VHH binders against Coiled-coil-helix-coiled-coil-helix domain-containing protein 7 (CHCHD7). Designs and how they scored, part 4

Target 1, 85 residues: Coiled-coil-helix-coiled-coil-helix domain-containing protein 7 (CHCHD7), of Homo sapiens (Human) (q9buk0)
Amino acid sequence: MPSVTQRLRDPDINPCLSESDASTRCLDENNYDRERCSTYFLRYKNCRRFWNSIVMQRRKNGVKPFMPTAAERDEILRAVGNMPY

## First folded at step 6 (VHH; framework vhh_podentamig1)

Design t9S (from p12 with T103S)
Fold by ESMFold2-Fast, scan of step 6:
Structure t9S (fold): chain B 85 residues (1-85), chain A 123 residues (1-123)
Amino acid sequence: as target 1 above (85 residues)
Amino acid sequence: EVQLVESGGGLVQPGRSLTLSCAASGFTFSSYAMGWYRQAPGKQRELVAAIYSGSTLYADSVKGRFTISRDNAKNSIYLQMNSLRPEDTALYYCAAPEYDWGSYFDELGYDYWGQGTQVTVSS
């Protein structure tokens, strides 16, 4: 296949689009040498792990939406005061 | 522990049909995106079809010929493959992400993979 016709790109659903895009861009720029892109893969993994911890906390406390919206995530990151991934 | 087990592969002549099955265990299946990927020798693994919350996505090469479906009561997904062509020959894998949110239909978004089932289309 050349490329999928559409990906799910809703930032209110997908908190790590930037990290996913950076990983794909790294692969494209490095002839799909995965070792050269390991730091991007790790950042993507850490991004997903961090937001899952927030989702789990919200599910436990009955706070919806369980995945924070893009605006809510900006507030959370500002409150954290550093980059958590 | 997440496990994915594929079945249904085989050798068929061009123009015929096969149905692949993937049985999932170790997670709340109904909440997860699921996908079928394939890999031919010497080629990169490619997405064939994906399903999430009633939405489906297909590779251009299989649109109109393949249908992905799921049965949440049986924790299974299926790939109905019609009008098979020699270029469909590959090892077919089912895949699932680590988390039940965020549906990325690229290989990097899938963390769990089955062992694969071989499909060979030859005259």
Scores: ipSAE 0.388, ipTM 0.666, lowest interface PAE 1.5, mean pLDDT 84

Design t9V (from p12 with T103V)
Fold by ESMFold2-Fast, scan of step 6:
Structure t9V (fold): chain B 85 residues (1-85), chain A 123 residues (1-123)
Amino acid sequence: as target 1 above (85 residues)
Amino acid sequence: EVQLVESGGGLVQPGRSLTLSCAASGFTFSSYAMGWYRQAPGKQRELVAAIYSGSTLYADSVKGRFTISRDNAKNSIYLQMNSLRPEDTALYYCAAPEYDWGVYFDELGYDYWGQGTQVTVSS
């Protein structure tokens, strides 16, 4: 069983790590002025919302894992054609 | 509709204990990665403790002194704070993410926040 610490950076569990990292970098670069980072916060929020829609559909259809693995997410994004967030 | 309500803060002398409670309403939180954050005046919010799927995480400054727990039947989480120090003085927040699948420890990953409960450790 992976610990909370092990899951924090696990891309198979956390689909929006790059969006989270970009938001944190923005805060660091702008002395934690949140208004200047609102676009990054919105991307992170939209990323989470998008993958939750996939999780919900998989739960409805009994498809596991409910959160797609990093490799599966790459295939889903390729099928979508454009970045959905 | 989602509400988090903290309680249990107060003024205590160094070395004493407090237990903070966070009651959740408007959702069933049993599968969510719940956290306690704190913010001292003029400082950024920082993670104190988190609990997810039977596992716990603590900030280095509180390891061995604080314990996070939850009661899913009551939709509540708790923070037992032992051996309190003046540097633990802060407004303490309960936080929850919007979705139950993620594990979050930065402030940006938590979407629901309570009003906070003040803990003051002073002689």
Scores: ipSAE 0.354, ipTM 0.649, lowest interface PAE 1.9, mean pLDDT 84

Design y10F (from p12 with Y104F)
Fold by ESMFold2-Fast, scan of step 6:
Structure y10F (fold): chain B 85 residues (1-85), chain A 123 residues (1-123)
Amino acid sequence: as target 1 above (85 residues)
Amino acid sequence: EVQLVESGGGLVQPGRSLTLSCAASGFTFSSYAMGWYRQAPGKQRELVAAIYSGSTLYADSVKGRFTISRDNAKNSIYLQMNSLRPEDTALYYCAAPEYDWGTFFDELGYDYWGQGTQVTVSS
Protein backbone atom coordinates (compact mmCIF):
# COMPACT_ATOMS: atom_id res chain seq x y z
CA MET B 1 0.00 0.00 0.00
CA PRO B 2 2.46 2.57 -1.37
CA SER B 3 0.30 5.68 -0.90
CA VAL B 4 -0.33 4.93 2.80
CA THR B 5 3.40 4.25 3.32
CA GLN B 6 4.36 7.44 1.42
CA ARG B 7 2.06 9.59 3.59
CA LEU B 8 3.47 8.02 6.78
CA ARG B 9 7.02 8.68 5.54
CA ASP B 10 6.37 12.33 4.58
CA PRO B 11 8.68 14.44 6.78
CA ASP B 12 6.46 17.52 6.30
CA ILE B 13 3.64 15.59 8.01
CA ASN B 14 5.57 13.58 10.63
CA PRO B 15 8.22 15.62 12.51
CA CYS B 16 9.31 12.60 14.59
CA LEU B 17 9.84 10.02 11.87
CA SER B 18 13.37 9.04 13.00
CA GLU B 19 12.21 8.61 16.62
CA SER B 20 9.19 6.51 15.53
CA ASP B 21 11.42 4.34 13.33
CA ALA B 22 13.94 3.82 16.15
CA SER B 23 11.11 2.74 18.49
CA THR B 24 9.72 0.25 15.95
CA ARG B 25 13.21 -1.14 15.23
CA CYS B 26 13.82 -1.59 18.98
CA LEU B 27 10.53 -3.54 19.34
CA ASP B 28 11.38 -5.77 16.36
CA GLU B 29 14.90 -6.46 17.72
CA ASN B 30 13.64 -7.23 21.26
CA ASN B 31 10.67 -9.48 20.45
CA TYR B 32 8.25 -6.67 21.41
CA ASP B 33 9.52 -6.39 25.00
CA ARG B 34 8.38 -2.81 25.67
CA GLU B 35 10.50 -2.39 28.82
CA ARG B 36 13.70 -2.75 26.78
CA CYS B 37 12.54 0.04 24.48
CA SER B 38 11.41 2.57 27.12
CA THR B 39 14.22 5.05 26.28
CA TYR B 40 13.15 5.08 22.60
CA PHE B 41 9.48 5.53 23.53
CA LEU B 42 10.41 8.44 25.80
CA ARG B 43 12.44 10.11 23.05
CA TYR B 44 9.54 9.71 20.60
CA LYS B 45 7.11 11.14 23.17
CA ASN B 46 9.45 14.07 23.90
CA CYS B 47 9.88 14.73 20.17
CA ARG B 48 6.09 14.92 19.69
CA ARG B 49 5.71 17.12 22.78
CA PHE B 50 8.36 19.56 21.53
CA TRP B 51 6.86 19.98 18.06
CA ASN B 52 3.36 20.29 19.51
CA SER B 53 4.60 23.26 21.56
CA ILE B 54 5.68 24.87 18.27
CA VAL B 55 2.32 24.02 16.64
CA MET B 56 0.43 25.60 19.57
CA GLN B 57 2.49 28.79 19.37
CA ARG B 58 1.93 28.98 15.60
CA ARG B 59 -1.84 28.48 16.01
CA LYS B 60 -1.95 31.24 18.63
CA ASN B 61 -0.06 33.61 16.28
CA GLY B 62 -1.89 32.63 13.07
CA VAL B 63 1.29 31.31 11.40
CA LYS B 64 0.71 28.62 8.74
CA PRO B 65 1.44 25.84 8.21
CA PHE B 66 0.83 25.08 11.89
CA MET B 67 3.25 22.13 11.75
CA PRO B 68 6.53 23.52 10.35
CA THR B 69 7.82 21.90 7.15
CA ALA B 70 10.98 19.77 7.36
CA ALA B 71 13.06 22.74 6.12
CA GLU B 72 11.49 25.09 8.69
CA ARG B 73 12.14 22.55 11.48
CA ASP B 74 15.82 22.34 10.50
CA GLU B 75 16.01 26.14 10.87
CA ILE B 76 14.25 26.04 14.26
CA LEU B 77 16.63 23.35 15.57
CA ARG B 78 19.65 25.37 14.37
CA ALA B 79 18.28 28.39 16.26
CA VAL B 80 17.78 26.30 19.42
CA GLY B 81 21.42 25.16 19.14
CA ASN B 82 20.90 21.75 20.79
CA MET B 83 18.60 18.74 20.43
CA PRO B 84 15.56 19.53 22.62
CA TYR B 85 14.46 15.84 22.81
CA GLU A 1 -8.78 14.82 30.83
CA VAL A 2 -9.18 12.42 27.90
CA GLN A 3 -11.67 9.60 28.52
CA LEU A 4 -12.61 6.79 26.10
CA VAL A 5 -15.34 4.25 26.93
CA GLU A 6 -15.93 1.21 24.73
CA SER A 7 -19.11 -0.87 24.57
CA GLY A 8 -20.80 -3.46 22.37
CA GLY A 9 -18.55 -6.48 22.84
CA GLY A 10 -19.91 -9.97 23.41
CA LEU A 11 -19.92 -13.62 22.48
CA VAL A 12 -20.96 -14.37 18.89
CA GLN A 13 -20.82 -17.34 16.52
CA PRO A 14 -18.53 -17.34 13.48
CA GLY A 15 -20.00 -15.53 10.48
CA ARG A 16 -22.10 -13.17 12.62
CA SER A 17 -21.80 -9.38 13.02
CA LEU A 18 -21.17 -7.09 15.98
CA THR A 19 -20.94 -3.29 16.33
CA LEU A 20 -18.57 -1.68 18.83
CA SER A 21 -19.03 1.90 20.08
CA CYS A 22 -16.59 4.30 21.73
CA ALA A 23 -17.72 7.43 23.57
CA ALA A 24 -15.03 10.11 23.87
CA SER A 25 -14.71 13.15 26.15
CA GLY A 26 -12.14 15.67 27.33
CA PHE A 27 -10.87 16.90 23.95
CA THR A 28 -12.03 18.50 20.67
CA PHE A 29 -13.13 15.15 19.24
CA SER A 30 -13.70 16.25 15.62
CA SER A 31 -10.06 17.43 15.24
CA TYR A 32 -8.49 14.10 16.31
CA ALA A 33 -7.60 10.90 14.56
CA MET A 34 -9.23 7.92 16.29
CA GLY A 35 -8.36 4.25 16.13
CA TRP A 36 -9.47 0.78 17.11
CA TYR A 37 -6.82 -1.62 18.42
CA ARG A 38 -7.15 -5.22 19.56
CA GLN A 39 -5.12 -7.58 21.73
CA ALA A 40 -5.58 -11.35 21.97
CA PRO A 41 -4.10 -13.31 24.91
CA GLY A 42 -0.37 -13.83 24.38
CA LYS A 43 -0.30 -11.51 21.34
CA GLN A 44 0.85 -7.94 20.79
CA ARG A 45 -1.67 -5.13 20.52
CA GLU A 46 -2.36 -4.30 16.86
CA LEU A 47 -4.09 -1.47 15.00
CA VAL A 48 -7.37 -2.69 13.46
CA ALA A 49 -8.76 0.49 11.90
CA ALA A 50 -8.21 4.27 12.03
CA ILE A 51 -10.19 7.32 10.91
CA TYR A 52 -9.10 10.93 10.38
CA SER A 53 -10.75 13.78 8.46
CA GLY A 54 -12.79 11.51 6.16
CA SER A 55 -9.93 9.06 5.53
CA THR A 56 -9.86 5.48 6.82
CA LEU A 57 -7.17 2.83 7.23
CA TYR A 58 -7.65 -0.91 7.88
CA ALA A 59 -5.39 -3.80 8.83
CA ASP A 60 -5.10 -6.32 5.98
CA SER A 61 -6.75 -9.01 8.16
CA VAL A 62 -10.02 -7.02 8.43
CA LYS A 63 -10.27 -5.20 5.07
CA GLY A 64 -13.66 -5.77 3.46
CA ARG A 65 -15.16 -7.12 6.71
CA PHE A 66 -14.84 -4.22 9.18
CA THR A 67 -15.94 -0.60 8.76
CA ILE A 68 -14.89 2.29 11.00
CA SER A 69 -17.11 5.37 11.22
CA ARG A 70 -17.50 8.44 13.43
CA ASP A 71 -20.30 10.73 14.61
CA ASN A 72 -18.77 14.05 15.65
CA ALA A 73 -22.09 15.35 17.03
CA LYS A 74 -22.13 12.40 19.49
CA ASN A 75 -18.34 12.36 20.11
CA SER A 76 -18.35 8.68 19.13
CA ILE A 77 -16.63 6.23 16.80
CA TYR A 78 -17.94 2.83 15.75
CA LEU A 79 -16.52 -0.43 14.42
CA GLN A 80 -18.95 -2.50 12.36
CA MET A 81 -17.59 -6.06 12.31
CA ASN A 82 -19.02 -8.43 9.67
CA SER A 83 -18.19 -12.05 8.89
CA LEU A 84 -16.51 -12.55 12.26
CA ARG A 85 -13.87 -15.29 12.57
CA PRO A 86 -12.40 -17.06 15.63
CA GLU A 87 -9.13 -15.18 15.04
CA ASP A 88 -11.00 -11.89 15.64
CA THR A 89 -11.36 -12.90 19.32
CA ALA A 90 -9.64 -10.18 21.36
CA LEU A 91 -10.06 -7.28 23.75
CA TYR A 92 -10.88 -4.26 21.54
CA TYR A 93 -9.64 -0.80 22.51
CA CYS A 94 -10.60 2.66 21.34
CA ALA A 95 -7.52 4.91 21.10
CA ALA A 96 -6.67 8.58 20.59
CA PRO A 97 -3.37 10.40 20.06
CA GLU A 98 -2.09 13.00 22.53
CA TYR A 99 -2.10 15.64 19.75
CA ASP A 100 -4.47 16.35 16.86
CA TRP A 101 -1.78 16.12 14.14
CA GLY A 102 0.48 13.68 12.32
CA THR A 103 -0.41 10.37 13.99
CA PHE A 104 -3.18 8.92 11.76
CA PHE A 105 -0.93 6.28 10.13
CA ASP A 106 1.53 5.90 13.03
CA GLU A 107 0.68 2.84 15.15
CA LEU A 108 2.89 4.13 18.01
CA GLY A 109 1.28 7.61 17.96
CA TYR A 110 -1.80 6.61 19.99
CA ASP A 111 -1.39 7.54 23.64
CA TYR A 112 -4.83 7.32 25.24
CA TRP A 113 -6.73 4.04 25.51
CA GLY A 114 -10.10 2.97 26.82
CA GLN A 115 -10.59 0.03 29.18
CA GLY A 116 -11.47 -2.29 26.28
CA THR A 117 -14.48 -4.38 25.32
CA GLN A 118 -14.19 -8.18 24.90
CA VAL A 119 -15.17 -9.80 21.60
CA THR A 120 -15.28 -13.59 21.58
CA VAL A 121 -16.04 -15.48 18.36
CA SER A 122 -16.79 -19.12 19.22
CA SER A 123 -19.30 -21.82 18.56
Scores: ipSAE 0.382, ipTM 0.657, lowest interface PAE 1.7, mean pLDDT 84

Design y10L (from p12 with Y104L)
Fold by ESMFold2-Fast, scan of step 6:
Structure y10L (fold): chain B 85 residues (1-85), chain A 123 residues (1-123)
Amino acid sequence: as target 1 above (85 residues)
Amino acid sequence: EVQLVESGGGLVQPGRSLTLSCAASGFTFSSYAMGWYRQAPGKQRELVAAIYSGSTLYADSVKGRFTISRDNAKNSIYLQMNSLRPEDTALYYCAAPEYDWGTLFDELGYDYWGQGTQVTVSS
């Protein structure tokens, strides 16, 4: 079984690692002035909301894994054809 | 509406123990990651301990001294703090994510925060 740290940074478990990393880098570069990083926070929030909508649909339909793997998410984004967040 | 309420803070001498409690309401607690964070004056908020699907994670500074636990029947998490040091002085927050999947080892993955409980370790 993966440790908590491995699960928190596993791309198959967490779909929004790039958005979170960008938000953290912004904070580090701006002495933790949150107002300067609001656009990054919003993108991370929207990323999580989008993938939760997919998780909810999969739970309703009994499709596992409920969170799509990184490869499955690439297929979903290609099908959408644009950046949904 | 999601609410988190911390309790158990106080003023103690170095070497003593405290137990912090966090009561959660408004969501199905048992499937969510939960964490304890702290913030000292003039410092950034930092993760102290997290519990997720039967596994626990601790910051290096508290490993071996602090223990996180949960009681799903009571919708509560706890932080048992042993061998307290002046460096542990901070406002302690309970935190929960908006969704029951994935979270990051940083505060940005947690959407719900309590008001905090003050822990002061002073000789």
Scores: ipSAE 0.332, ipTM 0.645, lowest interface PAE 1.9, mean pLDDT 83

Design y10W (from p12 with Y104W)
Fold by ESMFold2-Fast, scan of step 6:
Structure y10W (fold): chain B 85 residues (1-85), chain A 123 residues (1-123)
Amino acid sequence: as target 1 above (85 residues)
Amino acid sequence: EVQLVESGGGLVQPGRSLTLSCAASGFTFSSYAMGWYRQAPGKQRELVAAIYSGSTLYADSVKGRFTISRDNAKNSIYLQMNSLRPEDTALYYCAAPEYDWGTWFDELGYDYWGQGTQVTVSS
């Protein structure tokens, strides 16, 4: 079978892939010294926190899918007008 | 408050089996992904197995030997470890993400860990 991780990297269900990838790249470049990558970890955490707030609003209002698709997220970020994380 | 309590670690000989258990509380367990991490002395912490919504994921180092399972009625997950090797020696942690979506395949997507249970594979 192909890599399970590759099959699960669907951007329509995973909003913070680029932030996660940046964190992993930082770890690889710094011999897994986590302290040198704390800014990237925080960005990934903030990304997840932001999209969870959108998921919660959608659950409250019965709007599906609860996690917006990649295209819907692009529209939301454009409407926000600033970087939320 | 999220709490995770591991048990079942111990000293075993190579080739033997061991089952780890994790009791979870403080969140709606059945809706969340759960994972097992390990960390050996001088090595990075790694995600070895994860389970979410009927799907499982394993690190290449344990694939075919370890099996993750869950019992939602008991708020528990398990790691069945077969054909243990000296290189499996590590502190094993049960882990949970902060949110009930999308990051369960990602080693960096878990936010809560228990205290850990020591597994030592030695002759």
Scores: ipSAE 0.420, ipTM 0.688, lowest interface PAE 1.8, mean pLDDT 86

Design y16F (from p12 with Y110F)
Fold by ESMFold2-Fast, scan of step 6:
Structure y16F (fold): chain B 85 residues (1-85), chain A 123 residues (1-123)
Amino acid sequence: as target 1 above (85 residues)
Amino acid sequence: EVQLVESGGGLVQPGRSLTLSCAASGFTFSSYAMGWYRQAPGKQRELVAAIYSGSTLYADSVKGRFTISRDNAKNSIYLQMNSLRPEDTALYYCAAPEYDWGTYFDELGFDYWGQGTQVTVSS
């Protein structure tokens, strides 16, 4: 029974925490001028899109957990050999 | 096609109550986090309340006064607003993320927005 606050910061549930944090930091540093943070928003969007593609592949193949844990994601990125987002 | 439609706003006196509703369509609603945001003139859009599965989160300014709930059979979320104050005056939006995983409650994690419903609290 983890609280929603604990789940917000759980890297096994949320694969794009660093990208989300970078976007929020950019907004705070730029008085919420979104145009100055567009590169961070795009990376956050691409991060979520990438991990969703992995989730969809795992659902089709019956591989659980559908969202890889933080440790499993590290192994996937090592196998990819470059940053996909 | 994801659609979110808010209703229930209006003009009320301080201390009164309103219930906002949001009807969702175009996705498997029960699997998704949902949220209520508001924006007052000249201010940033802020999260009011969010719900995911059985868990809820509230802004400090509304804790104890507002309650978020969902009805998965009706694809709807609700915001029960008690003890309304003039500072609650804002356009209220419901929002949904693009994906059913994660618990991102920042504005950037909510990809779909309704048109909003106006709440005005005035004597």
Scores: ipSAE 0.459, ipTM 0.705, lowest interface PAE 1.4, mean pLDDT 87

Design y16W (from p12 with Y110W)
Fold by ESMFold2-Fast, scan of step 6:
Parts: structure tokens; C-alpha cells; sequence
Structure y16W (fold): chain B 85 residues (1-85), chain A 123 residues (1-123)
């Protein structure tokens, strides 16, 4: 079994890892002044919201895994044709 | 609306124990990750413990001393704190994510927070 820490960094489980990392880097670079990082927090929030909409649709249609794998998400984003967040 | 209400904080001497409780409402509790964070004056909030889908995670500073548990029938989580130390003095927060998928134990994955309950460990 993978450790809990390895699962946190698993792109098949966490669809918004790069957005989370960008938010954390912003906090580190700005002495944890959250107001200066609001744009990054919004992007992370929008990323999660977008993928939750996909999870909800898959759940309704019985398509598993409910959270698409990293490869499946690449295909979805390619089909969308623009960055939705 | 998601509501989280902490209780059980207090003033205790070093080496004693406390149990914190968090009552949750407004979501399908059993499907969600739940966590405990703490913040001492002048310090950043830090994860203490988290629980999701039968799995638990603890900060290194509390491993072996603290235990997180949940009671899905009561929509509650608990933090059993043993062998308390002065450095455990902090405001303790219950936290929940907006979505029930994945396992996110970084601070940015938690969207809902309670008001906090104060734990003071002093002789």
C-alpha cells in the first residue's frame, strides 16, 4: 500500500496538485500574506469546482473511477479546448 | 450550510489528557474527510490529525500521543490528547473539505472551519 504522503501526491487522486503547489509557493514568497495570494487560491478553488462537476456527472452516469485519472483528465481538457480554471 | 462546532478545550497541567469533540451538520458526514488543526499565537495553523475512509494521518509532533476518531451516527469527530505538553497550547479547529472525493491533508484542501476551542497546558 502506498503511504498517506504518497497518496496526497498521486495525480490520479488529486486533480489540482499544480494549483495547490502554486498557492503554497505564493504563501512562502509573501510571508504567508493570504491577501497577496488570493488569485492563486481562486484558481485552486476553481480547479476543484471544475473537477467536482465531472465527478458528479460520472457518478450520475455510473462511470468509474468517479475522479478521472490523470490521463483521462488530459483527454477531457484537450476536448474542452481551453483552460476551464 | 456547513456548520462545525468544537468543544472540550480547557486548562490542564502537563502530562494530563483532554478529549476534543466536533459536531458537524449540513453535509453527508460519513463521506467526507475530517481534520483537526491548531494555531498558537504568532504561529501558522498546522494540521494535527486527519481521518478519511478508514485512514488516519498525524503530525510528527503528536504521533503516539493523539488519536483521531469519528462517529458517523453522531456526525462527530474526536481528538483524544494524551501526555499533553506546554507546546500543545493552541486554539484547536475542526475542519472539513467542500468535496467528498480524494484525500487532501494540506491546509488548502480544507474549506470549512469551526470557531475553535482553546487548549492551554500550563503548570
Amino acid sequence: as target 1 above (85 residues)
Amino acid sequence: EVQLVESGGGLVQPGRSLTLSCAASGFTFSSYAMGWYRQAPGKQRELVAAIYSGSTLYADSVKGRFTISRDNAKNSIYLQMNSLRPEDTALYYCAAPEYDWGTYFDELGWDYWGQGTQVTVSS
Scores: ipSAE 0.368, ipTM 0.648, lowest interface PAE 1.8, mean pLDDT 85

Design y5F (from p12 with Y99F)
Fold by ESMFold2-Fast, scan of step 6:
Structure y5F (fold): chain B 85 residues (1-85), chain A 123 residues (1-123)
Amino acid sequence: as target 1 above (85 residues)
Amino acid sequence: EVQLVESGGGLVQPGRSLTLSCAASGFTFSSYAMGWYRQAPGKQRELVAAIYSGSTLYADSVKGRFTISRDNAKNSIYLQMNSLRPEDTALYYCAAPEFDWGTYFDELGYDYWGQGTQVTVSS
């Protein structure tokens, strides 16, 4: 299995890298004033919530990998037709 | 409702030990990652230790001195702190994510936080 650190930075494992990076960049730019970055935190949470719902559905249906790969996520977002988070 | 309650902090002399406890409720405890974070005076909040299933992670500053463990029967995690140093003085927080998929140990991935327990290391 990949280490926890490798898993966190792997785009096939972490579907929300862009949202996580945007949140961290906001903190760096705002001297770690969390209130100024609340909208970025919310986007990261909404991203994780959305992909968790997909993982739950895949587990129910026996579809692996449970977390879609980056390429599979592109197909899913295209099918959704809008930005879900 | 997810609740995390820390205990075990206090004032100790350098070289002593403390055990922090975090009691969790409101979710399926055994399936979630859990972490200990701390905020030292004048510093940002930082990861101390984290646990997910069989995997543990420690900050370099505490590796070899601190041990994270969990007791699923008690819905609790623990931080055993040995060889305490003045630099370990901080408010210590227990944290848990809302979603269980293994991208945890990113501070921003933890959605639930306790109120913290103060650890002060001085003579």
Scores: ipSAE 0.251, ipTM 0.567, lowest interface PAE 2.7, mean pLDDT 81

Design y5W (from p12 with Y99W)
Fold by ESMFold2-Fast, scan of step 6:
Structure y5W (fold): chain B 85 residues (1-85), chain A 123 residues (1-123)
Amino acid sequence: as target 1 above (85 residues)
Amino acid sequence: EVQLVESGGGLVQPGRSLTLSCAASGFTFSSYAMGWYRQAPGKQRELVAAIYSGSTLYADSVKGRFTISRDNAKNSIYLQMNSLRPEDTALYYCAAPEWDWGTYFDELGYDYWGQGTQVTVSS
């Protein structure tokens, strides 16, 4: 079974790795002053909120996997046509 | 109306034990990830322990001394703290993600935090 950290860094499981990484880099660059990184935190939260809406819709309709794979998410974003977060 | 309520903190002598509890309400508790964090005055908040679908993660400073556990039927997680040191003095927080798809051992992925329970280890 994959380690906890391997699962968390798996793009098929975590849809918002880039947003998370950007938030952490902002903290490192600003001596962990959270107020200076609020825009990055908001983007990360918006990313998670968007994909949760997809998960909830799939759960309601019995479509698995509930979290789309990285490839499936690319297709969904193309269909949306604009960046939702 | 998501609530996380920590309890079990207190003042103890070095080498003693404490058990912290976190009671969760207002959301589906079978969410994959829950964590314990701590913050000492003037320090950044740091991960102490996390649990994800039966897998556990510990900070190096607490490995072998602390144990995280989960009781989904009671909607609770626990932190058993053995061999306490003055350096363990901090406000201890329980944390939970807003969404239940199970990917949050990143501090930034935790949206709900309790008010914390104070642990003071002093001779």
Scores: ipSAE 0.144, ipTM 0.456, lowest interface PAE 4.1, mean pLDDT 80

